# Ledger of designs, part 37: VHH binders against Lysine racemase

Target 1, 368 residues: Lysine racemase, of Oenococcus oeni (q04hb7)
Amino acid sequence: EAIHRSTRIEFSKSSLAYNVQYTKQVSGAKTLWLAVKSNAYGHGLLQVSKIARECGVDGLAVSVLDEGIAIRQAGIDDFILILGPIDVKYAPIASKYHFLTTVSSLDWLKSADKILGKEKLSVNLAVDTGMNRIGVRSKKDLKDEIEFLQEHSDHFSYDGIFTHFASSDNPDDHYFQRQKNRWYELIDGLIMPRYVHVMNSGAAMYHSKELPGCNSIARVGTVVYGVEPSEGVLGPIDKLKPVFELKSALTFVKKIPAGEGISYGSKFVTSRDTWIGTLPIGYGDGWLAEYQDFQLLIDGQKCRQVGQIAMDQMMVALPHEYPIGTEVTLIGKSGKYENTLYDLHKHSGVPPWKITVAFSDRLKRMVV
Key: E = the ipSAE of ESMFold2; O = the ipSAE of OpenDDE; V2 = 0.75 times the mean of E and O plus 0.25 times the DockQ between their complexes.

## First folded at step 20 (VHH; framework vhh_8k46_1)

Design j1 (from y5 with R108K Y109W; at its last look DockQ between E and O 0.91; V2 from the best seeds 0.88)
Fold by ESMFold2, look of step 20:
Formats: sequence, structure tokens, C-alpha cells
Structure j1 (fold): chain B 368 residues (1-368), chain A 122 residues (1-122)
Amino acid sequence: as target 1 above (368 residues)
Amino acid sequence: AVQLQASGGGFVQPGGSLRLSCAASGFTFDDYAMSWFRQAPGKEREFVSAINWIGGRTYYASSVKGRFTISRDNSKNTVYLQMNSLRAEDTATYYCAAKTNRGEYTPKWDYWGQGTQVTVSS
């Protein structure tokens, strides 16, 4: 992190808590697991994980073993689900750290059984209903896994079962319906564990009532991080709260004569004498080239970013002189104006989750 | 009173193109997602395409993706559907619909247009 500059992400604990409660209210889910994979969608793995329980989050979901280990090493003993497949040789480690561990095949279980020793692994069975990535695809294979777990209870606890919906936020719900029907066909008549979790953000917000018996757990990221899963097509945007602001400050201010080029290649040329500010954020921070010309907010005014975005800095056109140190809001509110991830998506073509995940380790993250 | 007036339909040979438009009035267009649905005789109405209130996010039914393009012009309170590489199975009445981006999660679209007929035949 670059902690000795003004450029920072400010993450709102109160907004996260509100979005968790709102998501539970709309979906009817009694249990909410927050996805903190990919550095908590760019917001900070440990920063978010440390506040999650007090915000009403009932457990954490990560994609790789090392994310879970980092959370445990920070002293957090909350429920953790590892969604991504792990190499069987790490099964004892997953047990020692108390992770609910995703398993895709009987062969994996058989191999783990041989190396767990005295360890007992909490198992989350993956069921492939149409993502075609991981999990069993037939009732026979699913039955075989469940039977194996029951016959080897000295090494395994059958604690979870899940599937992924590929299109839960799509107004065309044909594929969602196909996956849903396949799910119920596959699980019918089988022993079910404590945790049955199929609802991602779209399923939780749009389809929960269509998932009887399987709608008590929401495993979500997008909606809790303040982005409506369909970006306002199927659901409202006025209740969810943005969970972060991205802010910086002017480090240099100068008046540039008419006819001068700005930044690399001099492709932006002033048409009149223009005040130009410089701020310390660039594509090395994850403020990508696609964001060029975006309207920034300074002192409650819209100010156009001008010239090519450099690795560590960029320039903005100012309506008049501002002092060095004047705050610049890239995402968030300034006066009566607000820049949202939806605004940047419209401007750049980059979706909200890709915008935030792309923020580099250099960007300072703080909880407010 | 809310009005959604679809136009631009007609007869087209396979492989041809049409551009539908839907002019909206009686509500704050900028606060609404817009969509196109279609219904062929004897079939259920089906989703075709949608676009969010600012135009940044679009959706397409799998049957039309790559061939149809939705767009909107908020200064004209109008949503468009550019339909290219038309096929016989695209023959239907096309309806525009609007949904508020405020309030509560609901399963229905708030307003529907009268529709415009598209016929693709050699």
C-alpha cells in the first residue's frame, strides 16, 4: 500500500452493514456468507474480513486456500468456505485451519482419506448443474460421494452442498430455470447436509421464492458491495449503498497557455488558457486507460480528466485555480454530485466488479 | 398518462435488417430500464433485450445475441432495437417495456407498449 499519499479507498462499515441487512430482508435468507475472494473484490481482504461479523455477515467465502489462511493468521475464527478446488495434499492443512472445503470428485475424497491421519475435514460437495467447471454431474456420482463420506466419518464431515447459477441476474431466465430444475432432480431423495447454498446475488434478489428448501443461505458479493446485480435492469438502485469512495488530492496546479498539449503524445490540446491540476493516481494503481476523460469531482464541481493517464499520475482541467491539497473525488460524492461505478461502467465499458478488482495493492485501503 | 409507442416493424426478407424504436412519455425516462419482448402466434411472450437507465449495461436473449443491438437516447426518451441478420423465427409482435430503478424488488415490468409487427419471410 502507498500509505504516504492522499490517494485512498475509503470503505464504509455502515454501508456494508446496511447492504447485508437489506440483502437478508429482500432474499429472506437467514444466513449470509460474504465473498471476500480477490482481495474482497478489491476492497481489502483483511480490512473487510475484520468487520464482517459485526456487520451481520455469518461467514466468509474465499476462492483459494491462501486467502483463508491469511484470514486465520490475522486472528479471525469466523466460518470460512473455500470455494476453489484444492490439491488433495493440502487437505490436512484445510482441516487444521477449520475450513469448509469444496470437493468435486470421489477420487479426491479417496485420496484425502489416505492422508488425513487424525484430521477430520469439513466437506462441501460441488454439484455441476451447468457451469461445466467443477462438481459431479450425475445423481449416481453424488450418491457415491455421500455414501463415502458417511462410511468414513472419522475423516470427513458432510457439512455442505452447492451449485452455481450462471445466469441468475439475466432477464432471460431460461438457463437459470434449467439449472434450477437440474439441481432439484439431482438432490431429490438424497441426504442433505446442514449447509445447502445455491443463491448468489442474482438468485438471492430475484429468485429466492423459486428455491424452496434451498433459500436459507445467500452466498453473495456484488449486492453487499453495493452494486445491484443487474445494474438496475431487474432491481432498484436507490436502496443499496455504495461501500467505498476513491479520493485523492491535487499535488500541482498550473495555468497552461492556449495551444499546449497535455500528457504523453500531446493528444489533448488546450483551446484557451486553462488551469490544470495533477493528482497522484494512474494505471499503476488500477485507474485504467479506459477511464480517460472521466468527469472527476472537485469542490462540488465536475472537472474533466484530460490527457493520457500515466502510470502514477494524471491531469484534470479546472474551471479556476485551486490550491494544492484540494480534494478530488474519483468515485463517491462531492457536494450535490456523485460518481458511481455505474457511471464509470457507462464511460469506460468496464463492469463494476472488474473496476474494483483491478485496484492494485498500491492503493491505500481504510475502513471508515 | 404513461405511453410507450413502438414503431419500425414491417416485412423483411431473411438476412435483412430492421430498426425498432419505442418513444416513451408520462414518466421520468432516465429512471427506467427499458426492454424488448416478442410474441409469436401461439407462443408465450419471450424476452429479447434490455438496457439499464444510463445505457451502460445491456442484456440479450441467447437467440438474438450478436444479431440485435439495444440502445437508448435519453434526450429523446426513446429506446431502439437494431435487428440484423433476421431469420424466419424472428417473426413476432415486438413490445417495449419499462421498469423503474427505484423502490422495491418486484418480478414485473411496470409499463408495456402496444407492440409493432415484424415479419421475416421470403
Scores: ipSAE 0.854, ipTM 0.940, lowest interface PAE 0.6, mean pLDDT 94
Fold by OpenDDE, look of step 20:
Structure j1 (fold): chain B 368 residues (1-368), chain A 122 residues (1-122)
Amino acid sequence: as target 1 above (368 residues)
Amino acid sequence: AVQLQASGGGFVQPGGSLRLSCAASGFTFDDYAMSWFRQAPGKEREFVSAINWIGGRTYYASSVKGRFTISRDNSKNTVYLQMNSLRAEDTATYYCAAKTNRGEYTPKWDYWGQGTQVTVSS
């Protein structure tokens, strides 16, 4: 982590808390599990996980085993769900760390039973209703898994069951409805565990009332991170607070005469004498090439990023000379202006959640 | 008064193109997502496409993906639907709709325009 430069991600604790409360209010869910996979969507796995409970988060959801392990090693004892499948050989590890562990097949369970020894694994059964990623697809297979878990209660605890909606944030809800119907068909008459969870961000915000008996838990990411899941098509954008800001500072300032190329390939050529600032951020940090020409914010003014974005640096056109060290807001507020993730999304075509997740571990992340 | 005026419909041969326009008035256009729906005789109204308030997010029905493009010009209070590679099954009355991106969650679209007929026939 490059802590000795001005470039930084600032994560708002108060905004997170607000969004958690809002999400619970809208969805009616009493329990909220925050997805912190992929470095908490780029916001910082450990930083976010450390403050999650204080913000009203009831549990954490990760994608891979090592994310969970990292959280535990950081001294965080919050409830953790591993959403992705793990190799069966790691089942004892998952048990030792007390992870709710996603299981997608009876064969996996049979194999795990042979190696768990004195360990008891908390099991989350995956049901595939149309995502076609992981999980069982038939009622018979689901019944077989449940039966196996019951028969082998020395090694397993049947604690969770879930499905994932592929299109819960789509104004065309046909596919959502199909998955929903499939879900209820599959679980009908089956023994349900403590944790029945089906609501991702879209489902939580738009479809909670359509999920009787399965809407007590919201397993969400996007919405709590301040991004409206449909980006204003199905839900309001003025009810969530942004949690993510990206700031930097000018490391170099110079006046460039007319007719000069800026950066690699001279894709930008000055048409007049122009003050040019340099920022210590580039595509190696996650400020992608697609973000070229985006308007940055300096001293309450819009300043155009100019020239090809380099790996570790990029340039910005300035209205006048600024001192080295002048703050630059890439995402966030400056004066009356604000650059949102939506603005950058519009500019680049990169979805907000992909924008944030792309930022590298090299960037320091601060909770504010 | 709120108005959504759709235009651009007509007769076209299979493989042809049409561009629909929907001009909005009577509300703050850039506070609304816009969409296109269509309804064929004897069929239910179906979603075709949607676009968020700044044009950064678009949605398409599976049946029109790759062929239709939704766009908007907020300076003109207009949403467009470019329809390429038209098929007989695209024959329908097309409707423009608006949904606010502010306030409380609701599944309903707030405003609907009059329909414009699109007929694809050889």
Scores: ipSAE 0.894, ipTM 0.959, lowest interface PAE 0.5, mean pLDDT 96
ESMFold2 (binder alone), look of step 20: mean pLDDT 78; pTM 0.776

Design j2 (from y5 with K99R R108K; at its last fold request DockQ between E and O 0.95; V2 from the best seeds 0.90)
Fold by OpenDDE, fold request of step 22:
Structure j2 (fold): chain B 368 residues (1-368), chain A 122 residues (1-122)
Amino acid sequence: as target 1 above (368 residues)
Amino acid sequence: AVQLQASGGGFVQPGGSLRLSCAASGFTFDDYAMSWFRQAPGKEREFVSAINWIGGRTYYASSVKGRFTISRDNSKNTVYLQMNSLRAEDTATYYCAARTNRGEYTPKYDYWGQGTQVTVSS
């Protein structure tokens, strides 16, 4: 992390806690697993994971083994689900760290059985109902997996089963309904484990009542990170709280005469004498080129980012001279103004979760 | 009184284009997501497209993706549906609807406009 510059993400613990309880309230879920994959959606894997339990999170969901390991090595003993498949050779590692481990095939189980030794793996069976990413697609295969797990209880614990909805946030719910129906067809008459989880953010917020017997767990990311999954199309935007602010400060300030180009390629040319500020943030930090011309917030005023965004720096037009060190809010509140992820999405075409995931590890992340 | 006034429908040949408009009044337009639906004779009403209050998020039915574009102008309290490469199967009565982005989660749309007829025929 670049800790010796002003650019930083301030992550709100209170906002996270609020969003957790709100999500539980709306969905009716008694258990919430927070997806912290991809560096907690860009908010910081360890920073978020460290405060998750205090915020009412009942478990963490990661995508890869190393994310789980990192959390454990940080001294966090929270329940962890690995959502993505892992190479079978790493099954013993997953068991040692007590990860609920996603399994997508009987062959994988057979292979794992040969190498687990004294280890017992907590197994989460993946069922593919239409996402076509991972998991079994037939009832027979699912039965075979379950039977195998029962027959090999020395090495396996059948603890979880899940599917993932591909379009739970879509106003057109045809595909959701198809997946839902397929899910219930596949699991009908089968032994269910302790953790039956099918609700991603969209399902949790819009479809929980349609998932009897499978709506006790919310496995979510987007909504808890303060983004309404449909961005206000299917749900309210005035309930969830933003969980972070992205701030920086002016590192350089100068007055530029009219007719001067700013930044690479001189795509912006001053039309009048203009005070220009420089910020220590660029697309290498995750402030993407697509964000060019976005209005930043300085001292309760909107200030236009001008010129091409460079790798590590960008420029902003100022209404007057400001001192070096003046705070700039990229995402967040300043005075009566607020830049939200929805605003930036509108401006750039980049969805909120892709905006945050793009934030580089180099950005300092602080919990406030 | 709340009103959603749709316009822009008509007769076009296959491959043609139409632009629908829905003008809203009587409510705070920028507090609502706007959607287009359509209903053909003998068929159920189906979702066509939606746009959130700020215009950054859009949805399209699979059947219209790449051909239709939804947009809105909050200064004019109007939502638009640009329909290109029209097909016979696009023939329907098109409806605009408003759904609030505030308050509680609800599956209901708050307001519906009158329909505007779109007929695609050679």
Scores: ipSAE 0.937, ipTM 0.975, lowest interface PAE 0.4, mean pLDDT 97
Fold by ESMFold2, fold request of step 22:
Structure j2 (fold): chain B 368 residues (1-368), chain A 122 residues (1-122)
Amino acid sequence: as target 1 above (368 residues)
Amino acid sequence: AVQLQASGGGFVQPGGSLRLSCAASGFTFDDYAMSWFRQAPGKEREFVSAINWIGGRTYYASSVKGRFTISRDNSKNTVYLQMNSLRAEDTATYYCAARTNRGEYTPKYDYWGQGTQVTVSS
């Protein structure tokens, strides 16, 4: 992180807590697991994980083993689910760190059985209902996995089973309905573990009442991080709170004569004498080139970003001179104006999680 | 009085183009997601396309993706559907619908237009 500059993400604990409660209320879920994969959707793996429990989060979900290990090494003993496949040689490590570990095949279980020694692995069975990514696809294969777990209970605890909906936020819900029907067909008559979890953000917010017996656990990211899963097509945008603001400050201010080019290639040219500010954020921080010309917020006014975004800096047109150190809001509120991820998506064509996951480790994250 | 007035339908040859419009009145258009649905005789109404209140997020049914483009002009309270490379299978009555982006989660659309007929035929 670059802690000796003004450019920062301010992450709101109170907004996260509100969104968790709101999600539980709308979905009816009694248990909420927060996805913190991909650096907590760009918000900071440890920064978010450290505050999650006090915000009402009941457990954490990560995609790779090293994300879970980092959380444990930070002294966090919360429930952790590893969603992504792990190489079987790391099964003993997953047991030692107390992870609920996702398993996609019987062959993986057979291989793990040979190497677990004295370790007992908490197993989450993956069921592929049409995502076509991981998990068993037939009832026979699922039964074979369950039977193997029962026969080898010295090494395995059958603790979870799940599927993932590919299109839960789609206004055309035919694919969701097909996956849902396939799920119930596959699990019918099988021994079910303690954790049955199928609801991502869209399923939790739009389809929970259609998931009887399987709607107690919301395994969510998008909605809790403050983005409506369909971006307002299927649901309201006035209840969820944005969880972060992105702020910087002017480091240089100069009046530029009419007709002068700004930044690389002089692609933007002033039409009149213009005050230009410089701020220390660029595509090296994850503020992508696609965001060029976005309206930044300064002193409650909209100020256009101008010129090509450089690796570490960019320029903004000002309506008048502002002093060095004047705050610049890229995402968030200033006066009566607000920039949201929806605004940046509209401007750039880049979807919200591609925006936030692109934030680099250099970009300072602060919990407020 | 709330109205969603769909227009721009007509007869067109396969491979041709049409642009549908849906003019809205009687509500705050900028607070609504807009959708197009279609229904052919003897078939169920099916989703075609949607656009969020600001125009930044769009959805398309797989049968029309790459051929149809939804857009909106909030200054004119109008949503559009540009239909290119039309096929006989696109023959239907096309309806616009509005859903508020405020309040509570609900499965229902708030308002429906009367529809406009699109006929794709040699």
Scores: ipSAE 0.840, ipTM 0.938, lowest interface PAE 0.7, mean pLDDT 94
ESMFold2, look of step 20: ipSAE 0.840; ipTM 0.935
ESMFold2 (binder alone), look of step 20: mean pLDDT 80; pTM 0.798
OpenDDE, look of step 20: ipSAE 0.897; ipTM 0.958
ESMFold2, fold request of step 22: ipSAE 0.831, 0.839; ipTM 0.935, 0.938
ESMFold2 (binder alone), fold request of step 22: mean pLDDT 79, 80, 80; pTM 0.796, 0.800, 0.802
OpenDDE, fold request of step 22: ipSAE 0.936, 0.935; ipTM 0.975, 0.974

Design j3 (from y5 with T106L; at its last look DockQ between E and O 0.95; V2 from the best seeds 0.88)
Fold by ESMFold2, look of step 20:
Structure j3 (fold): chain B 368 residues (1-368), chain A 122 residues (1-122)
Amino acid sequence: as target 1 above (368 residues)
Amino acid sequence: AVQLQASGGGFVQPGGSLRLSCAASGFTFDDYAMSWFRQAPGKEREFVSAINWIGGRTYYASSVKGRFTISRDNSKNTVYLQMNSLRAEDTATYYCAAKTNRGEYLPRYDYWGQGTQVTVSS
């Protein structure tokens, strides 16, 4: 993390808390598990995990075992779900750290049974209804897993079952309906555990009423991190609050004569004498080359980023001289203007979570 | 008064192309997502494509993906549907619809156009 420069992500605790409450209210979910995978969608695994409970989050969901371990090692004993499959040899570790652990096959359970010793593993059964990623695909296989868990209760607690919708935010809901129908077909007549969780952000916000008996838990990232899951096609954009701003400041300012090129390859050439500012952010921070020419916000005005984005720096055209240290807003508000992830998506073609997940370890993150 | 005026339909041979337009008036176009739907005689209306209020996010029904392209020009208050590689099953009346990106999560569209007929001869 580069803490001795102006460039930073300011993460809003109050916006996160608002989005959690709003999501629960719209979806009707009594329980909300926040996905903190991929460094909390780029916002910082530990800093988000540390504030989650006070924001109304009921548990955390990660993709890999090491993410869960890092949270535990930071002293956080909240509920943690490991969504990604783990190698069976790590089953005792998952038990010792008290993770709800995702299991995709009976063979995995049989192997874990042999190595758990005195450990008892909290099991989350994966059901593949059409994501085609993980989980069992037949009622027989699911029933065999449940029976095995019940017969080996000295080593296993049957605590969760889930599926994941591939297209819950799509206005064309045929695939969502197919997965939903398959889910109810597969679980019909089976013993259900304490945690039945099928709702990602789109399902929670658009389809919760279509999921009777399976709509008490929202397992969400996108909506709580302030992005409307359909990006405004199916739902409103004026209720969820952005959870962060990305800010920097000018470190150099000079007037450049007409006809001079800016940055690598001189691909931008001034058409008139132009004040040019430099700020310390580049693609080494995750501000990707695709973001070239994006309108930055300075002193309540739109100022075009100009020239090729370098690894560590980039330039912006200014309407007049500004002092070194003048704040630059890349994502967020300045005066009457606001840059959002939707604006950057439109400009660059890069979807919101590719934008934020790409923010590198160097980019300073702080809670405000 | 709100109007969504769809146009550009017609008769086309299989494999041909058409471009549909939907001109909007009577509301702030820039605050609306725009969608295309279609309905063949005796069938239910089905989703074809959508685009968010600024054009950054698009969606396509699986039956048209790769063949149809939605776009919008907010300076002209118009949404377009470029339809390539047309097939007999694309024959339908095509409707544009508008949905506000503000307020509440509601399951319906605010405004609907009158439609334009597309006929692809087999």
Scores: ipSAE 0.831, ipTM 0.933, lowest interface PAE 0.7, mean pLDDT 94
Fold by OpenDDE, look of step 20:
Structure j3 (fold): chain B 368 residues (1-368), chain A 122 residues (1-122)
Amino acid sequence: as target 1 above (368 residues)
Amino acid sequence: AVQLQASGGGFVQPGGSLRLSCAASGFTFDDYAMSWFRQAPGKEREFVSAINWIGGRTYYASSVKGRFTISRDNSKNTVYLQMNSLRAEDTATYYCAAKTNRGEYLPRYDYWGQGTQVTVSS
């Protein structure tokens, strides 16, 4: 982590808390699990996980075992769900760290039973209703898994069951309805565990009333991170608060005469004498090439990023000379202006969640 | 008064193209997501495409993906639907609709336009 650089991600604790409360309010969910996979969507796995409970988050969801381990090693004892499948040989590790562990097959359970020893694994059964990623697809297989768990209660606790909606944020809800119907068909008459969870961000915000008996838990990411799941198509954009800001500072300032190329390949050529600032951020940090020409914010003014974005640096056109160290807001507010993730999304075509995930671990992340 | 005026419909042969336009007035256009729907005789109205207020997010029905393109010009208060590779099954009355991107989570559209007829026939 480059801590001795001005470039930084600032994560708003107050905004997170607000979004958590709002999500619970809209969805009616009593329990919220925050997805912190992929470095908390780029916001910082440990930073976000450390403050999550204080913000009203009831549990954390990760994708891989090592994300969970990292959280535990950081001294965080919050509830953790591992959403992705793990190799059966790691089942004892998952048990030792008390992870709710996703299981997608009876064969996995049988194998785990042989190696768990004195460990007891908390099991989350995956049901595939149409995502076609992981999970059982038939009622018979689901029944077999449940029965196995009951028969082997010395090694397993049947604690969770879930499905994932593939299109919960689409105005065309036909596929959502199909998955929903399939879900209820599959679980009908089956023993349910403590944690029945089906609502991702879209389902939580748009479909919670359609999920009787399965809407007490919101397992969400996008919405709590301040991005409306449909980006204003199905829901309002003025209720959620941004949690993500990206700031930097000018490291170099110079006046460039007319007719000069800026950066690699001279894709930008000055048409007049122009003050040019340099920023210590580039595509190696996650400011992608697609973001070229984006308007940055300096001293309450829009300033165009100019020239090809380099690996660790990029240039910005300035209206006048600024001192070295002048703050630059890439994402966030400056004066009356604000650059949102939506703005950058429009500019680049990169979805908001992909924008934030792309930022490297090299960037300093601060909770504010 | 709020108005959504759709135009651009007509007769076209299979494989042909049409461009629909919907001009909005009487409300703050850039505070609304815009959508296209269509309804064929004897069938239910179905979603075709949507675009958010800023034009950064688009949605398409599976039946029109790759063939239709939704866009908007906020300076003109207009949303467009470019329809390429038209098929007989695309024959319908097409409707423009507006949904606010502000306020509460509500499963409704605020405004509907009059329909424009699209007929795809050899």
Scores: ipSAE 0.881, ipTM 0.954, lowest interface PAE 0.5, mean pLDDT 96
ESMFold2 (binder alone), look of step 20: mean pLDDT 79; pTM 0.792

